VH-VL binders against Large ribosomal subunit protein uL10m (mRpL10). Designs and how they scored, part 23

Target 1, 224 residues: Large ribosomal subunit protein uL10m (mRpL10), of Drosophila melanogaster (Fruit fly) (q9vpl3)
Amino acid sequence: RGKINIQRPKAPHYERARVVAVTQPKYPELPKAKSCFKTRAERTQQQQENPYNEIIAREVRNWLDHSRLVAFFHLSSITADDIFRVRVQLHKQNLHLKSYGSKIIEQAVKNTRYEAIVPLFHSNHCIVFSPDPEKTAALLRIVRRVPQMVLLGGIVEETMLSRNQLVAYAQMPGLHAVQAQLVQTLSQAPGHLIQQLQAHQNSFVQVLDVHAKNQMNEETPKST

## First folded at step 12 (VH-VL)

Design gh17 (from gc99 with light chain D94N S96G)
Fold by OpenDDE, fold request of step 17:
Structure gh17 (fold): chain C 224 residues (1-224), chain A 119 residues (1-119), chain B 111 residues (1-111)
Amino acid sequence: as target 1 above (224 residues)
Amino acid sequence: QVELVQSGAEVKKPGESLKISCKGSGYSFTEYWIGWVRQAPGKGLEWMGIIDPSDSYTRYSPSFQGQVTISADKSISTAYLQWSSLKASDTAMYYCARQWDYSFPLDYWGQGTLVTVSS
Amino acid sequence: DIALTQPASVSGSPGQSITISCTGTSSDVGSHNYVSWYQQHPGKAPKLMIYDNSNRPSGVSNRFSGSKSGNTASLTISGLQAEDEADYYCSSYNSGSTWVVFGGGTKLTVL
């Protein structure tokens, strides 16, 4: 009786192999373990139904509605510490740096006048809010020093502005300065007009006086 | 009209120091930054760095960090690019350009300063 | 070194339209980054032709147009003229690396 090689058992006889092959229970393929990684679609659906998202969306709307200055930024990889520093700097100027998910922004601005901003939020982004449009220059001064922040555009006094327009706006004299200039101009206008009118009158009178003097000199008979 | 005027061409030897200038006019000099761009002979444009003249805040491209110094004198609306020790490889045209920030274009350029470093 | 990729050369006949491509990454050309185009004639300083992907500065011919899709920006020159013969450079700020990058440049030849 040949040594039964326990390590490599001889293949069963063909008939036995056939029976074993046919009788092998076809175990249904175990349902592929639903990868715990919720598909992007499932995450999106769950996010839509999350009451929390609605709350945040409302918050965003509130910020938009109550802000006279809104600036949008692309935000690249930045450390928490750096963001915090920027936030503090902005906060000192009553500028509020916020970051929201793209979906939240979409939800927040849906069917609003701000819907046009949605394309700006396809990447990492942050938003700065302010109740004071005069803080635009201060805002830009701060964020220019943050290499990870790229200005995309903004809203000033309910008007959407491109990044270039926002910069231009910041470079404009403040409302008060403009008002002061206007007042000065208006105050000078009457004076200048009066001066011009008087100048012409005075010149006319001078010419007349010269004429009168010349006539008087001609009428003085040379007393021979 | 916005204008950037650079200093004239320089011919130097290796090891010498050099400082070239870029004077801005026609705009508020402190409201915009000044970028420097190198162009080696027959080569492309290379951004070197940028300066905010208002407080001399500077940033360099990694390739130029420690190789050059960018400075500015806002009192005379002038930016500078300087080398402590020139190399033959520094032979190039150097441009200054106005730039509002990192992400804004170089909208106005100087005429360029040719620096030739030869033994 | 992070660089934008441009074709080395492009050629066209007068009156034709040509396009120069500029390919980068998501950190420079891609996403919401802005691409600028510069024209440089021999022995002259570069001139800004397009900024913020598609905007023309004052004084730049309307024959020049810019576009961006994905990580590729394009400069189109319509009605090609002899004076358009120059080197063209694209540029973008790389927000990831935090410096400005240029393309290698494209020599445009008008045949």
Scores: ipSAE 0.875, ipTM 0.948, lowest interface PAE 0.5, mean pLDDT 87
Fold by ESMFold2, fold request of step 19:
Structure gh17 (fold): chain C 224 residues (1-224), chain A 119 residues (1-119), chain B 111 residues (1-111)
Amino acid sequence: as target 1 above (224 residues)
Amino acid sequence: QVELVQSGAEVKKPGESLKISCKGSGYSFTEYWIGWVRQAPGKGLEWMGIIDPSDSYTRYSPSFQGQVTISADKSISTAYLQWSSLKASDTAMYYCARQWDYSFPLDYWGQGTLVTVSS
Amino acid sequence: DIALTQPASVSGSPGQSITISCTGTSSDVGSHNYVSWYQQHPGKAPKLMIYDNSNRPSGVSNRFSGSKSGNTASLTISGLQAEDEADYYCSSYNSGSTWVVFGGGTKLTVL
């Protein structure tokens, strides 16, 4: 009703004092009303973000499906240069450092046995993926020099492991000897293996034919 | 083939300094740590400490903290155990051994260095 | 530090099975610590025989086996042979610290 000129008071002193004295106000209606009405640009951003989130969630599923080693870390404050150097060191060992939003992780692991990992990603985090589970030792050696990365646990050969279990897995002496023994076994008698597979194939075909015949004789259609 | 080769036997007098060596070959020297183990004549094994050659990070058992110095020169794949002033009680066999870190087993051992400290 | 307890000696006849025990606290041998076993012949360096309680390195005879129950780890040697005569040490790291502990050692005598 009456116009009061607030600008004429000693503005620098009074305005600074008012700003400093500001307490927690109740919800301002102007920001709330403005937030309720979206522009065309905001609507198109929402649509673009939804397809982007699904593409990233698919990427996470692909990493989980094709990685025999997955390790989860809490990530403390670290400079961009430092984290880049760590990523390069890990990549040299075929270890791939990634981070994703918790909502994207939740979408990626929905309806999988890995749903239990979602709470790990409510704080600042990173994930290391690798097709090479024998690189677990190299991973742990590299990250022990990075105090900003704290191991939480991991997945090895589709099995969830605690931090201590993952460290124990990396400690196994003779891991290369176990792998060498497997390679030697596979290469010792290729012809003998082929002969055994051919004989077993013929036996399996005969067993499958009998089981298929029995299943056809036992199958009666149930009508609803 | 992984191999750890230690320097030869030493005969010293009390108060003298000594530095013995352990050279690793057949593996990436900086990917593993080197631990040191003492065995007094007729006695059991005592773990003394360990070093990561890549950055010279060291850790000692409480019994040996301040008694010896563990160091490494990664450019020649060699770890060292050093005394500034030997005692007669330092007479023992000293082994180096490879560990991935302090919580992992000692998978490869050097042949040992006999140190004798007497008048 | 020798917080791990082993018998001072064990003996057996060729062909017998013998077991060497290694007993400690939960922080030395307990559910999250892993025990290693080493064989040492006179005048020789020790050799790793068992790691992670029960795993054998390549080149170690399957006559050697390891197990752990509670605070006690065990090394079992089946089909005892004269060449098995040696000192045997268990080892673990102290989980409340960052250093390794050896047991006092067990002398195995083959009669």
Scores: ipSAE 0.008, ipTM 0.446, lowest interface PAE 10.9, mean pLDDT 75
Fold by OpenDDE, look of step 15:
Structure gh17 (fold): chain C 224 residues (1-224), chain A 119 residues (1-119), chain B 111 residues (1-111)
Amino acid sequence: as target 1 above (224 residues)
Amino acid sequence: QVELVQSGAEVKKPGESLKISCKGSGYSFTEYWIGWVRQAPGKGLEWMGIIDPSDSYTRYSPSFQGQVTISADKSISTAYLQWSSLKASDTAMYYCARQWDYSFPLDYWGQGTLVTVSS
Amino acid sequence: DIALTQPASVSGSPGQSITISCTGTSSDVGSHNYVSWYQQHPGKAPKLMIYDNSNRPSGVSNRFSGSKSGNTASLTISGLQAEDEADYYCSSYNSGSTWVVFGGGTKLTVL
């Protein structure tokens, strides 16, 4: 009984070969496992068609519209724990740290006054929102201690500021403080003026009195 | 005007300790950080580390971690760089510079302190 | 060692325009990090010439300009003068390593 050569199987009979050829399941070419590493570009494209992205974009717009302080940061490799710590610190100051994809941001700000911020979002980024522009100093104090966060710029009172301008803004005495100082200065001015005017008047009166006394002394005849 | 004034040149022997100073003026000393930069003779600039004078928060470049100590006294607007034991390889010009944070430029520089370590 | 790459030397004649390049990585020059340029004359402290890629501090000549594209920053000096002869250093914060990095420096000679 001849050893069945498993390596070179005899060609099946013509009819069997035909049946086998027709019955071979055409397996759809397994989608070439596009390396799970979807390029950032591919990830961004898939995000555009997701109804969820629209919802998030609306959220971003809402934050932008209701925030008087917005700061943009580049975010390097940071641990989840570190981000959480920063978030907690910011939250204590009523500062809200959010992170969104670049496409979402683009969608959110498209055809809005915020469109100029799009170039800031080419890499990993985070945004801090606040309803209070007076919190700028507090924000910067917290984030400058986070080496993984790089300040890129911000929006204060609907004005886009560079990172340097934002720092300068934070260093300015609050508008109220400046106003208070101005009021104090203005309130002191009349007092000083009055004092100066009074000093001059007093000096004048003194000079007149001296003159009057001298005249009186000259008119008193030495009664021999 | 913002100024940083450093202590004078130092000539030391290997194994000696050294502390050099950088005094800031013309700005709020606690609002900005102070960075230190080394420049060996004929070589480039090397960032050593940085200090927040407000609370003495410090960070070092890996190359200088454990090699030097950066400190500050905010009461006199002065930052310090110190060695516990100098090496001949520590011979260099040392600059202090004002820096708002890590990502901001060194906008004002001290005049430098030359440290010479020779046997 | 994470360093920015600069040409060792550049030269130009008075009145010419020269450019010094500074090449980094995506973690420093390329990732929205800001590049600064410093001028150093022999025996003097470095001076900030350009910050945040293209901004000039007060008192710096408008002959100095900075730009950044991709992982490369450039310092351009127009109308070259004898006084411009110096060493030039680029610098950037490396957000990946979390420290400041300098280029190797470029010696500019005015011929």
Scores: ipSAE 0.863, ipTM 0.936, lowest interface PAE 0.6, mean pLDDT 87
Fold by ESMFold2, fold request of step 17:
Structure gh17 (fold): chain C 224 residues (1-224), chain A 119 residues (1-119), chain B 111 residues (1-111)
Amino acid sequence: as target 1 above (224 residues)
Amino acid sequence: QVELVQSGAEVKKPGESLKISCKGSGYSFTEYWIGWVRQAPGKGLEWMGIIDPSDSYTRYSPSFQGQVTISADKSISTAYLQWSSLKASDTAMYYCARQWDYSFPLDYWGQGTLVTVSS
Amino acid sequence: DIALTQPASVSGSPGQSITISCTGTSSDVGSHNYVSWYQQHPGKAPKLMIYDNSNRPSGVSNRFSGSKSGNTASLTISGLQAEDEADYYCSSYNSGSTWVVFGGGTKLTVL
């Protein structure tokens, strides 16, 4: 079959061949081979042949059920070192960067109001989960410095938000800050109370408008 | 509500330095980037670069890297575009505009600063 | 290497509909790119007319609409009026780069 055959490696050839073969096949470039950022084709094939797809889908459901903040991003080509730095930076803020195949996402959101998000995962993507909706501003400040991550939209307190609505939400006063300022206002003399409540009513209405009924009707699946 | 006010028109000679300004109001200045856009006479729009005023994160289009300096003073809600040595080819209208990140629109624009460089 | 191609000029009569195209590659006008459109009257700053491919800012007439199909974004102006005569620019961001690209611009003439 036309080649120098190597059925039994010799001592010096054996050690170099064995170390190189073991190192390269068994010690791949870990940052580039990290499973969460495999190519889309590899993820699709792996998921079709993996009997643990339901376990992974349950993980996604658990993240969705217990995260008051979820953000979706398109992810273009990025080095393993760069995405690892982003993941660490996010993790310090209790923000958890994940990626799952589209079939896993579809399985996880089946029979839920979140089925509309499935088209977002037909291309390369990532998701950030957090139990803390107050971390939305921190999330957006970190990721807007990441050229490879393009914000698509999110879910806050079970309400689906467009990318523009998510930015608006991040800029509103926190509910805790509004509560603290209201308490401070109520401790003042009655003559000034009306003006202070009027000033804060607009901020409270803005937060409620972001949480308003717009689930399932958001245009997130449209061409994005 | 949101307003970007730029410094007035400038007439300069080649080799002179220049710093033009863009003052933002009606929003939290450090929550958005300021982008700069060039428009040569009779030509189209060219995105030059951005700054995040909160910490001076700055990025430039390849065509303008090393040609200009973008800076900001967040204490007075002002961004700047500056040249160390003007050329006649720098004659153009310069706009500042507000932008959340690279993929978001330039939603509010300044009125423009006309820079004329001639000997 | 990103370039957004627009026709240099387009014209129409009052009351007609016209469409301005903006064509790029799948990495700059593809399924995950957000295209914006700007209107610029002579001597004035540009104004955002369409963002995120098809959304209108508050105060922009519903005669202006945007769409994107394949690698082409389109701005459509229905019921053409004299005041629509202006230059129109598209813009996009290629994910992973650190700069925004404008199209070369289209001069709309209302006949």
Scores: ipSAE 0.779, ipTM 0.902, lowest interface PAE 0.9, mean pLDDT 79

Design gh17 (from gc99 with light chain D94N S96G)
Fold by OpenDDE, fold request of step 17:
Structure gh17 (fold): chain C 224 residues (1-224), chain A 119 residues (1-119), chain B 111 residues (1-111)
Amino acid sequence: as target 1 above (224 residues)
Amino acid sequence: QVELVQSGAEVKKPGESLKISCKGSGYSFTEYWIGWVRQAPGKGLEWMGIIDPSDSYTRYSPSFQGQVTISADKSISTAYLQWSSLKASDTAMYYCARQWDYSFPLDYWGQGTLVTVSS
Amino acid sequence: DIALTQPASVSGSPGQSITISCTGTSSDVGSHNYVSWYQQHPGKAPKLMIYDNSNRPSGVSNRFSGSKSGNTASLTISGLQAEDEADYYCSSYNSGSTWVVFGGGTKLTVL
């Protein structure tokens, strides 16, 4: 009874391999949701006649209101497959990639605190939403590998940040790390102060000792 | 302070191989990418390609694709540019520069490595 | 070859203000792409002077300013000094082509 090599299972016999290949569920390629990355032309046409624009605008508002991390990207010509891959990677990190028409965005943010983002949406764009601002580094790690995505800026904890500020934010130590550093610094501060205070005292004592020694040397009569 | 230090000038013959280096210091080497830029004598700047030293992800401009190899050793914070077979037309100054991603500027530059290829 | 267009040379007198233009396309200078400017003295490495169209790195003189309108970026140097004599290059990421492009460079002469 030949030891079943569990680590390198022998390739099944050709006939079995054929059956397995045929019986492999051809998962229909999930229709790569064409809907999220419509061309500018398609978006413009749909925006004029679509009673759903208000619904979509409301959705955008909901995302903005419930996200602690929002990142804005310019999106150049990219294949559906590549976008899908990016989406999957982001999704694994609980990051949500969305694309909306510029008019929808404008409608969504009108008379809101987010109105300042409208100028960012003159061209093809996408937005990434996250409830977790700590995912900024993960987000940037993923998207910087996508040549067709250009970081424009974002919102973190209700604060609008430039692209450079987002990068800087991502590079910052976590809040806990900063707290730890602060505690460490504060714990060292008294020691440093004491050392500085003692240094002055010590220097003063040294000067006094030198002075005393000099006086003693002057008072020692050269007994001749 | 962020610094990029490149290897010294090279004089080579056509057909020879060459590998030049760029060592980064003063920052986390794996957090930024390294771009390479060529400048032929009396000519302008040409972007050659870029590498992410964290996993050696590399991209080239079309003009340099297959002509050079960009690599990195993150353990010693060093990026490399190499030729398998030099040509006279490869005579140029080569700069490495720090770049966060494709769309970010080359914010810190090496001093450059002059490569001279002459028969 | 997708290249940014710069004037070959610009000249000015000390104390004057000069402007160097950089013209590209909608896929590089235009749209939401960012333009950078580099200064290069003879025999020296390029130095970043302006990034993201108008931002100045720390240590760069406030005499240098950048702007962008449409497909044209501009570098303005005010109060021209002798030390400003150098080659200047604009650069942008071409998101359509997915590579960085440079202008041809502009030689600035201080008269």
Scores: ipSAE 0.872, ipTM 0.946, lowest interface PAE 0.5, mean pLDDT 87
Fold by ESMFold2, fold request of step 17:
Structure gh17 (fold): chain C 224 residues (1-224), chain A 119 residues (1-119), chain B 111 residues (1-111)
Amino acid sequence: as target 1 above (224 residues)
Amino acid sequence: QVELVQSGAEVKKPGESLKISCKGSGYSFTEYWIGWVRQAPGKGLEWMGIIDPSDSYTRYSPSFQGQVTISADKSISTAYLQWSSLKASDTAMYYCARQWDYSFPLDYWGQGTLVTVSS
Amino acid sequence: DIALTQPASVSGSPGQSITISCTGTSSDVGSHNYVSWYQQHPGKAPKLMIYDNSNRPSGVSNRFSGSKSGNTASLTISGLQAEDEADYYCSSYNSGSTWVVFGGGTKLTVL
């Protein structure tokens, strides 16, 4: 078809480039000023529009409701490989390593006795949850090998414990073992019964005295 | 009742090997770490490293990495600090101490082992 | 590069209170660092006096107290007595550098 010769278009790039260069506008410092004009309402709305905060807060609440052991740690910089290895080691013991933002923790513990933990989450951190308070010793043996994790404290059977109290708890015989020893002691000769009861009672009294002191400090009732 | 008892003072020459010991009693030996601390004559305390006797997990301060070996025999509740080739600069008092982990205190200390290395 | 700075010496008269400081970086003596204090008499092993910044072990006199503010930990000895004359060391753990560090030590002289 076709007997049309190919035309050679002439690009006006030179003329257009010259005109654009000459007419470049003077740049005011307006871009720097735009960041200073963010309104309070805009900042509040942006914070409230994080779409996953409430879902994650309910996840945290569920963990807290179903965990008889919770431990809090400060966490320094650690490689993804190293923290993954720690998470795997813990998971084998039914210990669940998690990290959440402080805003989410605030939502999760609102109107609960655990509101006192919120300041722990304003710095880099991690939390370990477990339904098994018997796993406290296993938890501590694993995490003591992780130089980047520093134990801050924990919750055992809904009671707040300092880090020293948590270590002491891990060194005690299990509650079921103490109960079994008491039953066996009542069946044994009377002379040995007093020594075993006194040993376990002294251990319990020491732990209970620490708990009572902590609870009185946090729940001192108002008086008339 | 917690007690850490160290081996006696040593007088050695440069180039000789040495292994000093720290025996723990009055507690469950494998429940706590043993840390080693050096104090050169007239100087302060230096943390050298630790061992977890339960499985021989060991870490050294960077200042002492490669210069000493820390070991333990949990069957006899004993930790060790050893040198393959002593130097005159190794002259110091060496303490063992009990520690839960890195961030916990050294709560019980051995009496110390004086090591003197002189030609 | 991690160092805890203590004064080389401190002195006080019997009955007075004195304070020994231990200063580091925010990563050495910051809000999530636990500082311990040790007393060492000449020829003796160190003895733990304060742990976790302010806690006192059983058997340690209540004249010894610890505190921490900013990047400085402090050991305060009230009602100075002759037996308090000793060297005092602070220690801390920095989870970023992952090692325990002692301060250089402070010689307390009771006048």
Scores: ipSAE 0.756, ipTM 0.891, lowest interface PAE 1.0, mean pLDDT 79
Fold by ESMFold2, look of step 12:
Structure gh17 (fold): chain C 224 residues (1-224), chain A 119 residues (1-119), chain B 111 residues (1-111)
Amino acid sequence: as target 1 above (224 residues)
Amino acid sequence: QVELVQSGAEVKKPGESLKISCKGSGYSFTEYWIGWVRQAPGKGLEWMGIIDPSDSYTRYSPSFQGQVTISADKSISTAYLQWSSLKASDTAMYYCARQWDYSFPLDYWGQGTLVTVSS
Amino acid sequence: DIALTQPASVSGSPGQSITISCTGTSSDVGSHNYVSWYQQHPGKAPKLMIYDNSNRPSGVSNRFSGSKSGNTASLTISGLQAEDEADYYCSSYNSGSTWVVFGGGTKLTVL
């Protein structure tokens, strides 16, 4: 319904820009302000900074609240066609590529345990969100072929991971795969061997949790 | 546990073909790239290129594009570096190394394959 | 090819600390680059000593440390020992390229 062009940052068209900013796309439509098409200065001092920033900051908080997987990347200069192709590939895996200004990220994570991520956003960057931590392997397979994206680190199940920890996490079997193997083993094992296998599974999960907690005490390489 | 084992030293004449190998073990071979590094006698290290063994995604440094071919056979966990026509300037030590992507380190290295091209 | 610049050689006495520099452009050794350091003894393959600017792999002595400031990465070896005599290479990746760059190498001599 309509032939109206959307242009940012035009003051007469603020209502259309606000609607676009509030409505979170499920599939890529256009890159956000941190793409190669916008300078940092242009993004920082646009005409509608204060209320526009809070709307976008709420969007970031919403993504953080609903994402069990968050990955952070440095993004160098990339064509619109290339970033669109990457966004489409990621979207097919329920992985959502977003870019936000560093001030907006700072506002979104203020007074949360994630304030430590703010220094990562002083360079050009992008973020990938997903509700499914099982998609970490798929994410890394796609982005490692994108020369313009360099992995900085991530958050998995509310635990901050370095980029090396995120790669290690991606190589571990998913909980559902481990659970399926255990069910098959229990169906075949006689006697009290079932108790031993259940204890082994719980011990494996405990080692993973301790590993993730210990890694939260380490700094990311870029913040150092 | 991670180990990269390369084929033995080679002595060749200019114009001959050669294919050297790098066999990975102790990890899932298709989960990591294999990179190739050249070191001419008495010289430094030069990154030549990589392969993702899972589907043979291959990239070369500009200096080596068209000079060599990188390939892999994932069924035997082996990567290859090959020349169709060797030159005397190809005399060097060649290493394979494991790498997650371009920005990650070369964390495990093969022992090297010395290629000598003379006479 | 843009090369990372390292001094050709450095030297020190046992027990001293020495630093090897690796300088590039803001695209090679900037705030968004991860630098690795490799040690190579004569006739041997290189060994990873430092990754991601400052991290030590398991089994590497804590005498080795890495840092990065501006467009320069540094490898520092404290408590210098005779077995530290080797060639040292830095490496980095320029985001957006499809290749890795090594420095020219630095020969460390322990007097």
Scores: ipSAE 0.747, ipTM 0.889, lowest interface PAE 1.1, mean pLDDT 79
Fold by OpenDDE, look of step 13:
Structure gh17 (fold): chain C 224 residues (1-224), chain A 119 residues (1-119), chain B 111 residues (1-111)
Amino acid sequence: as target 1 above (224 residues)
Amino acid sequence: QVELVQSGAEVKKPGESLKISCKGSGYSFTEYWIGWVRQAPGKGLEWMGIIDPSDSYTRYSPSFQGQVTISADKSISTAYLQWSSLKASDTAMYYCARQWDYSFPLDYWGQGTLVTVSS
Amino acid sequence: DIALTQPASVSGSPGQSITISCTGTSSDVGSHNYVSWYQQHPGKAPKLMIYDNSNRPSGVSNRFSGSKSGNTASLTISGLQAEDEADYYCSSYNSGSTWVVFGGGTKLTVL
């Protein structure tokens, strides 16, 4: 009885081979989940208008319309805890941190004056909203300490600003401060004018006094 | 005009401590951060870390964490870089530069401080 | 060490246009980050030449221009002059690592 070569089993008899071949269960090829191979573009196109997206888009629009300060950030990998901390800090300043998908943003700003912001949303992003443009400095102070947040730009008083312009804006004295300074300057102007006018008059009077004194001294006869 | 002026060249021995300075002028010192950059002889630029002078908040590159200390004195608009124990490998040009935050450029640079560590 | 990739050297003749490339990753040179370029003459401190990919600081010649596409930033120097001979470094904030990175530098020789 020949040693059964376990490594190279003898091919079964032709008839047995036929039976085995016919009786082999044909397992349907598991449908390759077409979804795994869809390009980012294909995945983006198939996003059926989810009624939910419309609601969120409306929310975004409302935030944009009611905010006088909007800042856009790239958000890198950040922990939930860190985001929460930032959110709390911002909230204390009446700054509202929100994150939306790029598609939602596109939908929200479509055919609006904000359409120009769409190119900013190519990756993970967050938006900070505020009703108060005077909070720009406070906002930037907070977010500078968050390495995972990269300032991209913003909208202040319906004007789109680059990140550099936003920083510059934050460094400007507030409108009220400028007004106060103007008022102070204007209030000081009359005083300075008066001082200058008086200084000339005083100088003139002093010169006259000196002249008068000198004349008096010349008229005082040396009493021998 | 914005200017950063660094302390003069230093020649030290291994094991010695060193503190070099960077004084800012022409801008609000506390509104911008100060970054430090190392350049070994014949080598490229290496970002070391950054400090917010307003409250001395500091962050280091991993390569320099624990190796150096960055500090600032806002009262005199000066930032510092210091070593507790110098190594020969610390021989390099060190630059301070103004930087608004991590993602902003180093827009103004000091003239550099050459540190030479030799036995 | 996370570094941006630059050619070690480039050369050009006076009047020519040259381009220096800077290649990084999606975490640094990527579309969401900003690239800066610095010029360094021998024995001098680096000087900012380009910021935020394509902006020139005041006082920088319009011969210098920057661009970015994908993970590659480019510095173009038009009308090459002898004074342009220097080392050039690109830089970007790496949002993933959360520190600033520099390229290895490119030595520009004007022939």
Scores: ipSAE 0.861, ipTM 0.936, lowest interface PAE 0.6, mean pLDDT 88

